# Designs tried in a protein design chat: VH-VL binders against q9nrl2r1430to1533. Part 263

Target 1, 104 residues: q9nrl2r1430to1533
Amino acid sequence: GGVHELSAFEQLVVELVRHDDSWPFLKLVSKIQVPDYYDIIKKPIALNIIREKVNKCEYKLASEFIDDIELMFSNCFEYNPRNTSEAKAGTRLQAFFHIQAQKL
Key: E = the ipSAE of ESMFold2; O = the ipSAE of OpenDDE; V2 = 0.75 times the mean of E and O plus 0.25 times the DockQ between their complexes.

## First folded at step 19 (VH-VL)

Design dd13 (framework fv_iluzanebart; at its last fold request DockQ between E and O 0.82; V2 from the best seeds 0.83)
Fold by ESMFold2, fold request of step 20:
Structure dd13 (fold): chain C 104 residues (1-104), chain A 123 residues (1-123), chain B 107 residues (1-107)
Amino acid sequence: as target 1 above (104 residues)
Amino acid sequence: EVQLVQSGAEVKKPGESLKISCKGSGYTFEDHWIGWVRQMPGKGLEWMGMIYPGDSDTWYSPSFQGQVTISADKSISTAYLQWSSLKASDTAMYFCARQTFDFKSYYEYFDYWGQGTLVTVSS
Amino acid sequence: EIVMTQSPATLSVSPGERATLSCRASQSVSSYLAWFQQKPGQAPRLLIYDASTRATGIPARFSGSGSGTEFTLTISSLQPEDFAVYYCQQYDDWPYTFGQGTKVDIK
């Protein structure tokens, strides 16, 4: 593993952040704007935090990195009804992620 | 190493405009909120507002809403605090600060601060 | 907005002694509480976040405790470099607010 995996994780996060449907996932949901979010979502995560974890070498296995990305989408679908703009964006970004992740 | 470097001290007259800067380095600038804090002479600390450079999401404390403009240019890793018309009461030290995240607790907190910019507004 | 009240306003302490600083919130802030140190002419320095978690590089003599509305910063065996103003800050609700500060002076 090591250096090549870290570069691949960084590149994947860059691609996710650049995607048009990344807007619900760039940073943690504000408990001030969405007061009940943290009553429902107990393991919050966002792209900025995932990138920080990559930059600090917090992921020891590729599976740990993949799990955080999938947790991010799972949180979106748990909190947001399927007809919302957030859930639709999550569906499209997750599909993009699955295609890009096959390259890992 | 994370650094926030602010622009130098300013001596201005009432009614003049001013834009001061805070340049971040040693981290992914667009991924962290930058906040601005005022400290009037001999007084405590007051949050003015904050911006997320990644999407320009900007929040102002009620006392500062409409009084200043907070902005960022992520292409040069720089946040700004701006007045269109300074008042003598704007004489203060101004700090920028970076927000970060604890991976275990998920708490967000301000860990690094700029050195401060002294703004003096007098006739 | 949430008012943070610190006591005492000034604390006179000899080097080597223990200092206890209090911070009270006007409503519960859960554990969204930080402590900062500020020396004359310097930026604030983060000491404690999450009410009790010591920031990276902060000596073990600094400890925080409390939750809800009552919080304490304890400095064991004060060092010469610890004479400063200390601020608590809540980050539970916007706008974020500081207490008015506690000045720790040489006795």
Scores: ipSAE 0.764, ipTM 0.914, lowest interface PAE 1.0, mean pLDDT 93
Fold by OpenDDE, fold request of step 20:
Formats: C-alpha cells, structure tokens, sequence
Structure dd13 (fold): chain C 104 residues (1-104), chain A 123 residues (1-123), chain B 107 residues (1-107)
C-alpha cells in the first residue's frame, strides 16, 4: 500500500508499544491468570485497545486519548503494589508518556 | 476486511515434521490473540492453544501441551502450528481464529476464522 | 475443564419453523458463551458472542439467550442456508471448550 503519515496519536501509541516497559500494558489482564483483577479494576484497558480506538478514529480530542492512557496507568498502580515489576515498569512508561504527550 | 488465510493441505507420514501457517490481514496483527482449533474427521472442535503475537505469550490446552508448538512472526502477520513428529492420529482439519474485544464489556472472544488446513498423516 | 453439552444431537426442522438449540455448561461460565455455525467443508462462523450479542452481519432470526450454565440459540424461522452444525463455546476458563455440536437438518 501507499505511505501514510501517522497521526500524533498513532505515533505515540507505537512508541509506547515499542518501549521496553510496555509489557504489562500490551493486552488486557487475563481473568484466568489473575482471577481477582476484575473485582478491583472496573474499567480495564490496554495499549491494544487504545490503538484500536485510534485506528477507528474514536478519539476526537487529545484529552480523550490522554485520559485512556492515564486510566491504563491508574489501573496498573491500583492493582499492583509499588515494589512490583509491573508498577515499576508503569512508572517509567508513564514518565516517558508524559514527555511525549507534550507534543500533542 | 479482516481475513485469516491458512497454508495449503498437507499429506505426511508418521514421524515427519510439519509447520502450517495462518496469515492475518485487515487489522493490527500483533494486537489480537490467534488461536488454533483441531477438528478430526467427522468430529467436533477442540481448542489447541493460542498466542499473542505482540509478546509471544502462548497458552496450550492440556491435551496439546508438549504435542505441538505454536509461534508467531508479527513482522509478517503470521502464526504457526508445528509438529516435530506427526502421528496418524494428527489427521484432522486445523483452523486458526482471531480473538477480538467487546469494547463495552471487555470480553475477549474469537470472531474470524481461517479457511482451515487439512493435514493427512498415513503410512 | 468446563464441559459443554449440547442438545439435541440432531434437530430436524422444516423450513420456516423455529429451531431451539440448548447448551449446558458443567459450571457457570457467566456470559462468556459464543455460538458458531459450521457448514460442510467450511470454517466455523461466529453467530453470537457474550451469550446474546449477535455478531456483525448475522441475520436477526438468530438470537442467543441465557447465562451461567444454561444457554439457548434460537432461529426464529429456518432458512435453507441455516441447515448446518451449531456449536456453543465457553471462553470463561482455559482451556476454552466447545459443545459436541447440534446438527440442524431438514425434517
């Protein structure tokens, strides 16, 4: 196909996915592996879902996109204690996101 | 449009190795699980396992654990199912299927299927 | 594993009649239940997911109901193209499991 310029949202999602600390966020947490997850987290979200929303042009405002990303991190910190690998990865990825989001 | 296209029919002998493929298109391949389902001749459907191409997370059904290997190459949007040593009992139709999401309930379900790959193993 | 049991094994129905297919789970699967249609020589096609949500492009004559352990697929008025094998499948627990299928044929 032809070359298409990625939107700011698309580019940022790609950068987040490619980040070394994206592993806790690539896909939804499995209720099979983590049976109590959805008893605690009521609005689950992950990068694959966010990317799908971007691809479907569901974000009309940058604030909507940012809200979903922040929700993703919020869920991580709500469920995972601060000393876990997931929380530590989330902290680093969120810092990266905040820097990149300034470009939006 | 979402499509899963599987490799062609295979005719093999017991003891031979085999690797069949499933190529996805029309969506972001690395963001959806790909599952494999076996259907023996005249029988029902059996989940074998699934893989998430984005991180290669792989699940096997207990009955198929150690019997097959599921892998994926996200760079070419392709998932694989392979045997190191086929048995006659491996004769079956094999389907791949894509998992998607319900964006309201966040349920994950399989919605699109490949056309199937017929594998015949006989001496 | 969760065992899915479908009934009847074979359902003979005349064109235009209502078809009712049952699926029972050995334990609750909540609403993590899908229905598939399979015709000879073809791949399964998703009809219903989350127990009662019709997949895109599926005719309104197909409907799913139930939760927990008892589920029903209803075809309000059988069309010639509806004669096939139907499978229910739970995705509440791993491994995912199918029912053994119900064959809907012409009476």
Amino acid sequence: as target 1 above (104 residues)
Amino acid sequence: EVQLVQSGAEVKKPGESLKISCKGSGYTFEDHWIGWVRQMPGKGLEWMGMIYPGDSDTWYSPSFQGQVTISADKSISTAYLQWSSLKASDTAMYFCARQTFDFKSYYEYFDYWGQGTLVTVSS
Amino acid sequence: EIVMTQSPATLSVSPGERATLSCRASQSVSSYLAWFQQKPGQAPRLLIYDASTRATGIPARFSGSGSGTEFTLTISSLQPEDFAVYYCQQYDDWPYTFGQGTKVDIK
Scores: ipSAE 0.888, ipTM 0.947, lowest interface PAE 0.5, mean pLDDT 95
ESMFold2, look of step 19: ipSAE 0.738; ipTM 0.909
ESMFold2 (binder alone), look of step 19: mean pLDDT 93; pTM 0.943
OpenDDE, look of step 19: ipSAE 0.868; ipTM 0.942
ESMFold2, fold request of step 20: ipSAE 0.742, 0.763; ipTM 0.911, 0.912
ESMFold2 (binder alone), fold request of step 20: mean pLDDT 93, 93, 93; pTM 0.941, 0.941, 0.939
OpenDDE, fold request of step 20: ipSAE 0.887, 0.886; ipTM 0.947, 0.947

Design dd14 (framework fv_iluzanebart; at its last look DockQ between E and O 0.71; V2 from the best seeds 0.76)
Fold by ESMFold2, look of step 19:
Structure dd14 (fold): chain C 104 residues (1-104), chain A 124 residues (1-124), chain B 107 residues (1-107)
Amino acid sequence: as target 1 above (104 residues)
Amino acid sequence: EVQLVQSGAEVKKPGESLKISCKGSGYTFEDHWIGWVRQMPGKGLEWMGMIYPGDSDTWYSPSFQGQVTISADKSISTAYLQWSSLKASDTAMYFCARQTFDFKSGWYEYFDYWGQGTLVTVSS
Amino acid sequence: EIVMTQSPATLSVSPGERATLSCRASQSVSSYLAWFQQKPGQAPRLLIYDASTRATGIPARFSGSGSGTEFTLTISSLQPEDFAVYYCQQYDDWPYTFGQGTKVDIK
């Protein structure tokens, strides 16, 4: 992508990180604190990794960036039961993401 | 270019306070764990603890729990190691280190970039 | 906490020869093992992570192997700049722990 796409991806990640419901997604889940997480989630991803990929121009297409963000939410919903604080935060952040992505 | 630059050497007396710093540049500071490692004179390396500056999540090794405070100020890309009351046994070299990422495989929890070290000397 | 034991404590090796350093964990750490080099007056430098993967810029003469509790660092043809202390470190469980180090001296 061009300068405008990279700026848009960076800005969107910044907005996601700033959101109150970002707390489950800032960094990878600790295998020490949650030892079974990586038995269940095979393609882990988090906002810090997505931002690093944006900064290093790893995304060739906007769809690749969107796919990583959606994977992040999908992992959350797969691992966490619907009524957990993590899943509720994921639902709210995903809704925010969809609104912001439409503006791109 | 990732750099970690630590504050200068310190000469202190027992009972004094001290706060040493580690400033990161060349990367998104808040997105990587920063850890602190002690090396006593003529000895090996000891992991003290680590902090994630993005949310201040902080982990201490048991030997250092309650002995030091690890903190970060992400607005100035700086991590800190702090003593409220130094002991002679705190005489050591102190290193900060940054955790790395692997974009295509699982979890990384190893540390790839190191500061130059801060020598702290505590003598009566 | 997981105890990492390195052997030998010191290793005397001639330039151009092979050096073999051992690291044992008190319990399985899978492949979550790193090797560091530290020269006098310097910070540690990452050589190997994930037991066998060379870090960026590390010469091919450095190789790591092993899994579980037994790990080896091999320097296939020792160069003058390789005389240093080498540490293994596990990162499977908190706290992360280092071995006590192996000093590689010129014979």
Scores: ipSAE 0.674, ipTM 0.895, lowest interface PAE 1.5, mean pLDDT 91
Fold by OpenDDE, look of step 19:
Structure dd14 (fold): chain C 104 residues (1-104), chain A 124 residues (1-124), chain B 107 residues (1-107)
Amino acid sequence: as target 1 above (104 residues)
Amino acid sequence: EVQLVQSGAEVKKPGESLKISCKGSGYTFEDHWIGWVRQMPGKGLEWMGMIYPGDSDTWYSPSFQGQVTISADKSISTAYLQWSSLKASDTAMYFCARQTFDFKSGWYEYFDYWGQGTLVTVSS
Amino acid sequence: EIVMTQSPATLSVSPGERATLSCRASQSVSSYLAWFQQKPGQAPRLLIYDASTRATGIPARFSGSGSGTEFTLTISSLQPEDFAVYYCQQYDDWPYTFGQGTKVDIK
């Protein structure tokens, strides 16, 4: 990511990253730490990847960006039981995202 | 342009502490793992460990666990490798390297950019 | 850890000739295998990643093949600037590990 004025997508990603509940989503899950993760999750994604896509102007539509963010949460809820810290964090972060996404 | 710039050569004595640095630029520093690689004189390459600056998640190679400390300051896009007490056997070239990822497949991949290396010489 | 073994230790080749370097993993690393070139006093330079994909700016004479436990780096026509040490490295499992290197020198 070069130095340039932050777009709405960039700003939202920054806000998501800075959120207290972003920790499960900052980077891809390690297949070493979680050996079965990628047997279950077929479209892995994380905030660092999404930010990179934003920086490379990969998102032409807001819907594409939103889809990736929702995929990120979907993956979390698919793999993590509801009572896990990851799922709980995801629930809160997703709620935050939905509010912020209204600004797009 | 992605660049990793490491701190200069060090000449130390056994027992001294040392902290060398690796500064990244041209990309979002906190979003990529930074690894450290040791190369003793005339020898091959050895992975020491890596850190994810975004959350300071740190991995050490078993042979380096407890021998060094890897850290990062994402506010200044810098990763560090440090020793509390150097040994003569720590004499080596040390490289930092950035791990890339494929944002289409969602996989962490190879280490694509490398620092120029920091020569550490430890002798009495 | 996964042990990477390169062969031969030294490969003497004449300019213009084909060079074939081998790398074997103690267990499957799928295609998570990279090749690096290193010249004296320099950092390693990425040549090949994912076993067979050339890194940006790498000449077409460099090619990688293989999967699982057996990998090959081929230099179709050795150029003067290609004399160096070559390392394979797996990034399938931690700790990541390098082969011991193959030195390509002039015959």
Scores: ipSAE 0.865, ipTM 0.941, lowest interface PAE 0.5, mean pLDDT 95
ESMFold2 (binder alone), look of step 19: mean pLDDT 91; pTM 0.924

Design dd15 (framework fv_iluzanebart; at its last look DockQ between E and O 0.66; V2 from the best seeds 0.76)
Fold by OpenDDE, look of step 19:
Structure dd15 (fold): chain C 104 residues (1-104), chain A 124 residues (1-124), chain B 107 residues (1-107)
Amino acid sequence: as target 1 above (104 residues)
Amino acid sequence: EVQLVQSGAEVKKPGESLKISCKGSGYTFEDHWIGWVRQMPGKGLEWMGMIYPGDSDTWYSPSFQGQVTISADKSISTAYLQWSSLKASDTAMYFCARQTFDFKSGFYEYFDYWGQGTLVTVSS
Amino acid sequence: EIVMTQSPATLSVSPGERATLSCRASQSVSSYLAWFQQKPGQAPRLLIYDASTRATGIPARFSGSGSGTEFTLTISSLQPEDFAVYYCQQYDDWPYTFGQGTKVDIK
């Protein structure tokens, strides 16, 4: 992506990335490390992907951006049982996101 | 414009330590894997390992595990490759490269941008 | 690891002629296969990715085909600047691995 003033989407992504519970979402899950992941998750996404889309102005509506973020969390909860660290982190990060998204 | 700029040529002796660098620009450095590739004189290319600067997740090729250390400082968009004790057999050209991803499909893909290479010469 | 084997080791082709380079994987790599061109003293240059997609700025005379374990790089009409070593590389499994390279000499 190019260098430009942070938009609301960019700022929110930065905040999500900086959050302590962002670690499961920073990058795409590796099919090498998790061989069955992509058999289950058909629309993989992560914060780095979302940030790239933001940088390339792929989101025309806030709803599109929100949909991708929600998809990211949905994928996490679909693949990870509730008692996993990933799911717990996701729950907290999603709550944070929902608060921040009110600014959009 | 995406660029990877590597540190300059090194001339070292066996037993010395060395840390070479690869600085990325023109993109969000922490969001892409950076890999290191060795090319010994007159030989082919060998993947050594790669690091994700965003969380410092690091993968080594089995043949390089424990032989080198790959690290990154995302604050300055720089990846590193280092040796604690060089050997003559470490004489080679070393390349860094960025892995791209398809943000539509959501998959990591090929290594699209490469540094110019760092020549490391180790001789007594 | 997945072993990539290229053939021939050296290919001598006259300008304007077709060059065909082969790359074989020891196991299926699906379409996660890239081709690189490397000239003396330079970094590898990406030519083809996903087995058959030309990278940005790559001339149309370069084409890639294949899937699974058999791949081919074709230069339809060799140009003088195409003198180089060509590598295939799989990125389906770690560690990523290169073929040993094919040197293309121009007659």
Scores: ipSAE 0.883, ipTM 0.945, lowest interface PAE 0.5, mean pLDDT 95
Fold by ESMFold2, look of step 19:
Structure dd15 (fold): chain C 104 residues (1-104), chain A 124 residues (1-124), chain B 107 residues (1-107)
Amino acid sequence: as target 1 above (104 residues)
Amino acid sequence: EVQLVQSGAEVKKPGESLKISCKGSGYTFEDHWIGWVRQMPGKGLEWMGMIYPGDSDTWYSPSFQGQVTISADKSISTAYLQWSSLKASDTAMYFCARQTFDFKSGFYEYFDYWGQGTLVTVSS
Amino acid sequence: EIVMTQSPATLSVSPGERATLSCRASQSVSSYLAWFQQKPGQAPRLLIYDASTRATGIPARFSGSGSGTEFTLTISSLQPEDFAVYYCQQYDDWPYTFGQGTKVDIK
């Protein structure tokens, strides 16, 4: 991608962060508060890290950006049972993401 | 360019209140933990606590819990350290620091960007 | 809290020689260990994180090693600007804690 894709990635991350259901995804899960998380999740990622990668131009293709966002949701569903508040928030935010990603 | 600029040196009396600041620029302020470190004269470094400005999640070291207040205003990219009633033993240099990301592991666990320090002197 | 103990307290070394600084943790911190340099009147500067990874812009003469409870910072050929206080810090568990420091002085 180019400069226009990076602006679109930035805009999309802003929309995700502003969404009411972003709260499980703003920053990495604390290994201190949730000691077993990193035994289960081997490729952790969060919105703050994705935004930093956008800011540093680490994404060369739109697919790389989309893969990190989808990884974030996949991690949520892998760690959290589907009836938890975290998994429900993830489902709603992922649906929102898919709508907004059509603009890429 | 990432910068952390702290408020200026303070000379205070015991019992006075104080709020010192740390303003971040050159990065997305709300996305990085900001920590506060105390260095008493001639002594080593002590973590006081840290805050995530994006959601105000705040952690204190036990010896500082209830002794100071850590806060942030992400709208002006500023973190604060505050005392309601200073003691002579609060005389120290105070640093703010921003957490640096480790993109390879996906963890952010260490601090690299530091403010210049704020010297607080509390004496009768 | 995890106690970090550094040795020696003071290390006197001639320029161009090797300095070896030790850091011991009261319990395993795995590889979650950083090293900082601090000169008088300055903020700490990150040298090493993850026990052995040099931070951006840190010269190759600085190297870190160890895991678990025993860690070492080596400066392979001391330069005049390397005379400072060095701190280790664990970030395995909260609160994060520093060692008491090792002062590296001109011999």
Scores: ipSAE 0.701, ipTM 0.897, lowest interface PAE 1.3, mean pLDDT 91
ESMFold2 (binder alone), look of step 19: mean pLDDT 92; pTM 0.938

Design dd16 (framework fv_iluzanebart; at its last fold request DockQ between E and O 0.73; V2 from the best seeds 0.80)
Fold by ESMFold2, fold request of step 20:
Structure dd16 (fold): chain C 104 residues (1-104), chain A 124 residues (1-124), chain B 107 residues (1-107)
Amino acid sequence: as target 1 above (104 residues)
Amino acid sequence: EVQLVQSGAEVKKPGESLKISCKGSGYTFEDHWIGWVRQMPGKGLEWMGMIYPGDSDTWYSPSFQGQVTISADKSISTAYLQWSSLKASDTAMYFCARQTFDYKSGLYEYFDYWGQGTLVTVSS
Amino acid sequence: EIVMTQSPATLSVSPGERATLSCRASQSVSSYLAWFQQKPGQAPRLLIYDASTRATGIPARFSGSGSGTEFTLTISSLQPEDFAVYYCQQYDDWPYTFGQGTKVDIK
């Protein structure tokens, strides 16, 4: 998109990072702390990577930005059982994202 | 335009405390690991530890655990390396470095930018 | 921790000739291997990451190869500015570790 969309993406990422439930998503999962993660998750992504892509103008369409955010949540739910703190944080942050994304 | 600027050279006595700094600019500071590397005079490079400023997740190499403190203040884009009681064997050059990620592959990270180094001399 | 061993300790090479530097890991590091160049009084400079990928702005005469435990840095035609110490570094497991370095000197 245009300059208007890029400012909106930037603002949304800031809001996500500031949310209390962002902690599982701030950076890529460590292969050292979680050895099997990358055996299961083949398209890893995190908020720091998404912010870098926004800053580098890598997103041409709003749908591409939304797809990366949704992939981030999908990875969380694929790896983590539903009763884990990570999955519960993901559910709450995704709900927040859907509300904020209406402003795009 | 990424830059890491370290604090100036230090001359200290054994037993004194010291805190040196590494200020990052030209990127989102909180989104990248910052590591510290020691180089003793005439010797090779050794990792001391690293910190993720976004959440203060901090890792130390075993030989430096309990010997130094690594910290960051993301509000001023600055990482720190600190000793509570310097030894003569702490005489060395200290580098900070930014770890990046290959966001297109989503997996690989490497250190792409380095500070200019801070020479610390500890002698009695 | 993973021990990185470099050879030779010192390599004497004439300008325009080929330099070959070796790095061995004490266990597999897959392709999580970087090469750095360091000149006296300067910070290390990243040359190669992911075993074989040149960092931005690094001349094509630098190439990396290998995987697992055995890695090679090749300088295909040595230039005067290439006389330096070269370090390999694994970033597969914490703590990240450097080799002891190979000094490339003019013959």
Scores: ipSAE 0.758, ipTM 0.910, lowest interface PAE 0.9, mean pLDDT 92
Fold by OpenDDE, fold request of step 20:
Structure dd16 (fold): chain C 104 residues (1-104), chain A 124 residues (1-124), chain B 107 residues (1-107)
Amino acid sequence: as target 1 above (104 residues)
Amino acid sequence: EVQLVQSGAEVKKPGESLKISCKGSGYTFEDHWIGWVRQMPGKGLEWMGMIYPGDSDTWYSPSFQGQVTISADKSISTAYLQWSSLKASDTAMYFCARQTFDYKSGLYEYFDYWGQGTLVTVSS
Amino acid sequence: EIVMTQSPATLSVSPGERATLSCRASQSVSSYLAWFQQKPGQAPRLLIYDASTRATGIPARFSGSGSGTEFTLTISSLQPEDFAVYYCQQYDDWPYTFGQGTKVDIK
């Protein structure tokens, strides 16, 4: 038990997860559903993984946390054409992230 | 400490409905798949399906598709397995299990934590 | 679905002896293979994951090997608490599937 204070990283992850455009990023892409995904994307990442890293205090610098978030978006834009729902959601979520990241 | 605690044993009659539960604690519940496994008396283990509580994405094994419903309520860190109409052949032990992932490699992996099981007995 | 076949169905071994359990997949599962131990009235206990990595707290006498379609669980020196049923399970493709199990009992 006890009282836990969310760090800035924890709070930002929560805000990203709650965002309407977070659906492509909540969890890892399934290789079963997308067989060629991991042939293209070599550094897969998702919000659940980023949250776990936050929980384990893996981020010592804000830049490291930001790099993982940007990697998540980069993967999305690398795999998904610009006109897909995933890419469009990613574009909006990334814009939101950039605004929120000013608080870090 | 990660724990999965399942609801208690059930004794039912054919035709009755049933919903059993699996509550997770010690981790972020919505971020891990929860699977359900059936074990009939004296038999082996069978995957029934799994759910991702974060978005309710749900997968069923073909043998269980349409036979059961898997759901989750992330607000109370609980996954569910339910039947609309039980059969005698549903008599079995049911386990829930959490799938882990490697945050360094970015891959989902094995099922590392298991509930204690829920015994369901269906008889006339 | 990928069919997992274990052999033998029953393995009778004396305490202190080596036990070798086999698991075959109907198609390649790469190294996405786990081994579980189950005792009566208990939940399955993870022994090995990724074909050859021991789970936390698992004694060194347990080892896993193999890749693709052929896998082996070895217990180098069987202890009294090791008599149980052992299952292999693939998590490479959906639906995930278990072998039918190997019962290790005392000779």
Scores: ipSAE 0.895, ipTM 0.950, lowest interface PAE 0.5, mean pLDDT 95
ESMFold2, look of step 19: ipSAE 0.716; ipTM 0.901
ESMFold2 (binder alone), look of step 19: mean pLDDT 91; pTM 0.929
OpenDDE, look of step 19: ipSAE 0.887; ipTM 0.946
ESMFold2, fold request of step 20: ipSAE 0.673, 0.685; ipTM 0.886, 0.901
ESMFold2 (binder alone), fold request of step 20: mean pLDDT 92, 92, 92; pTM 0.937, 0.937, 0.939
OpenDDE, fold request of step 20: ipSAE 0.894, 0.893; ipTM 0.948, 0.948

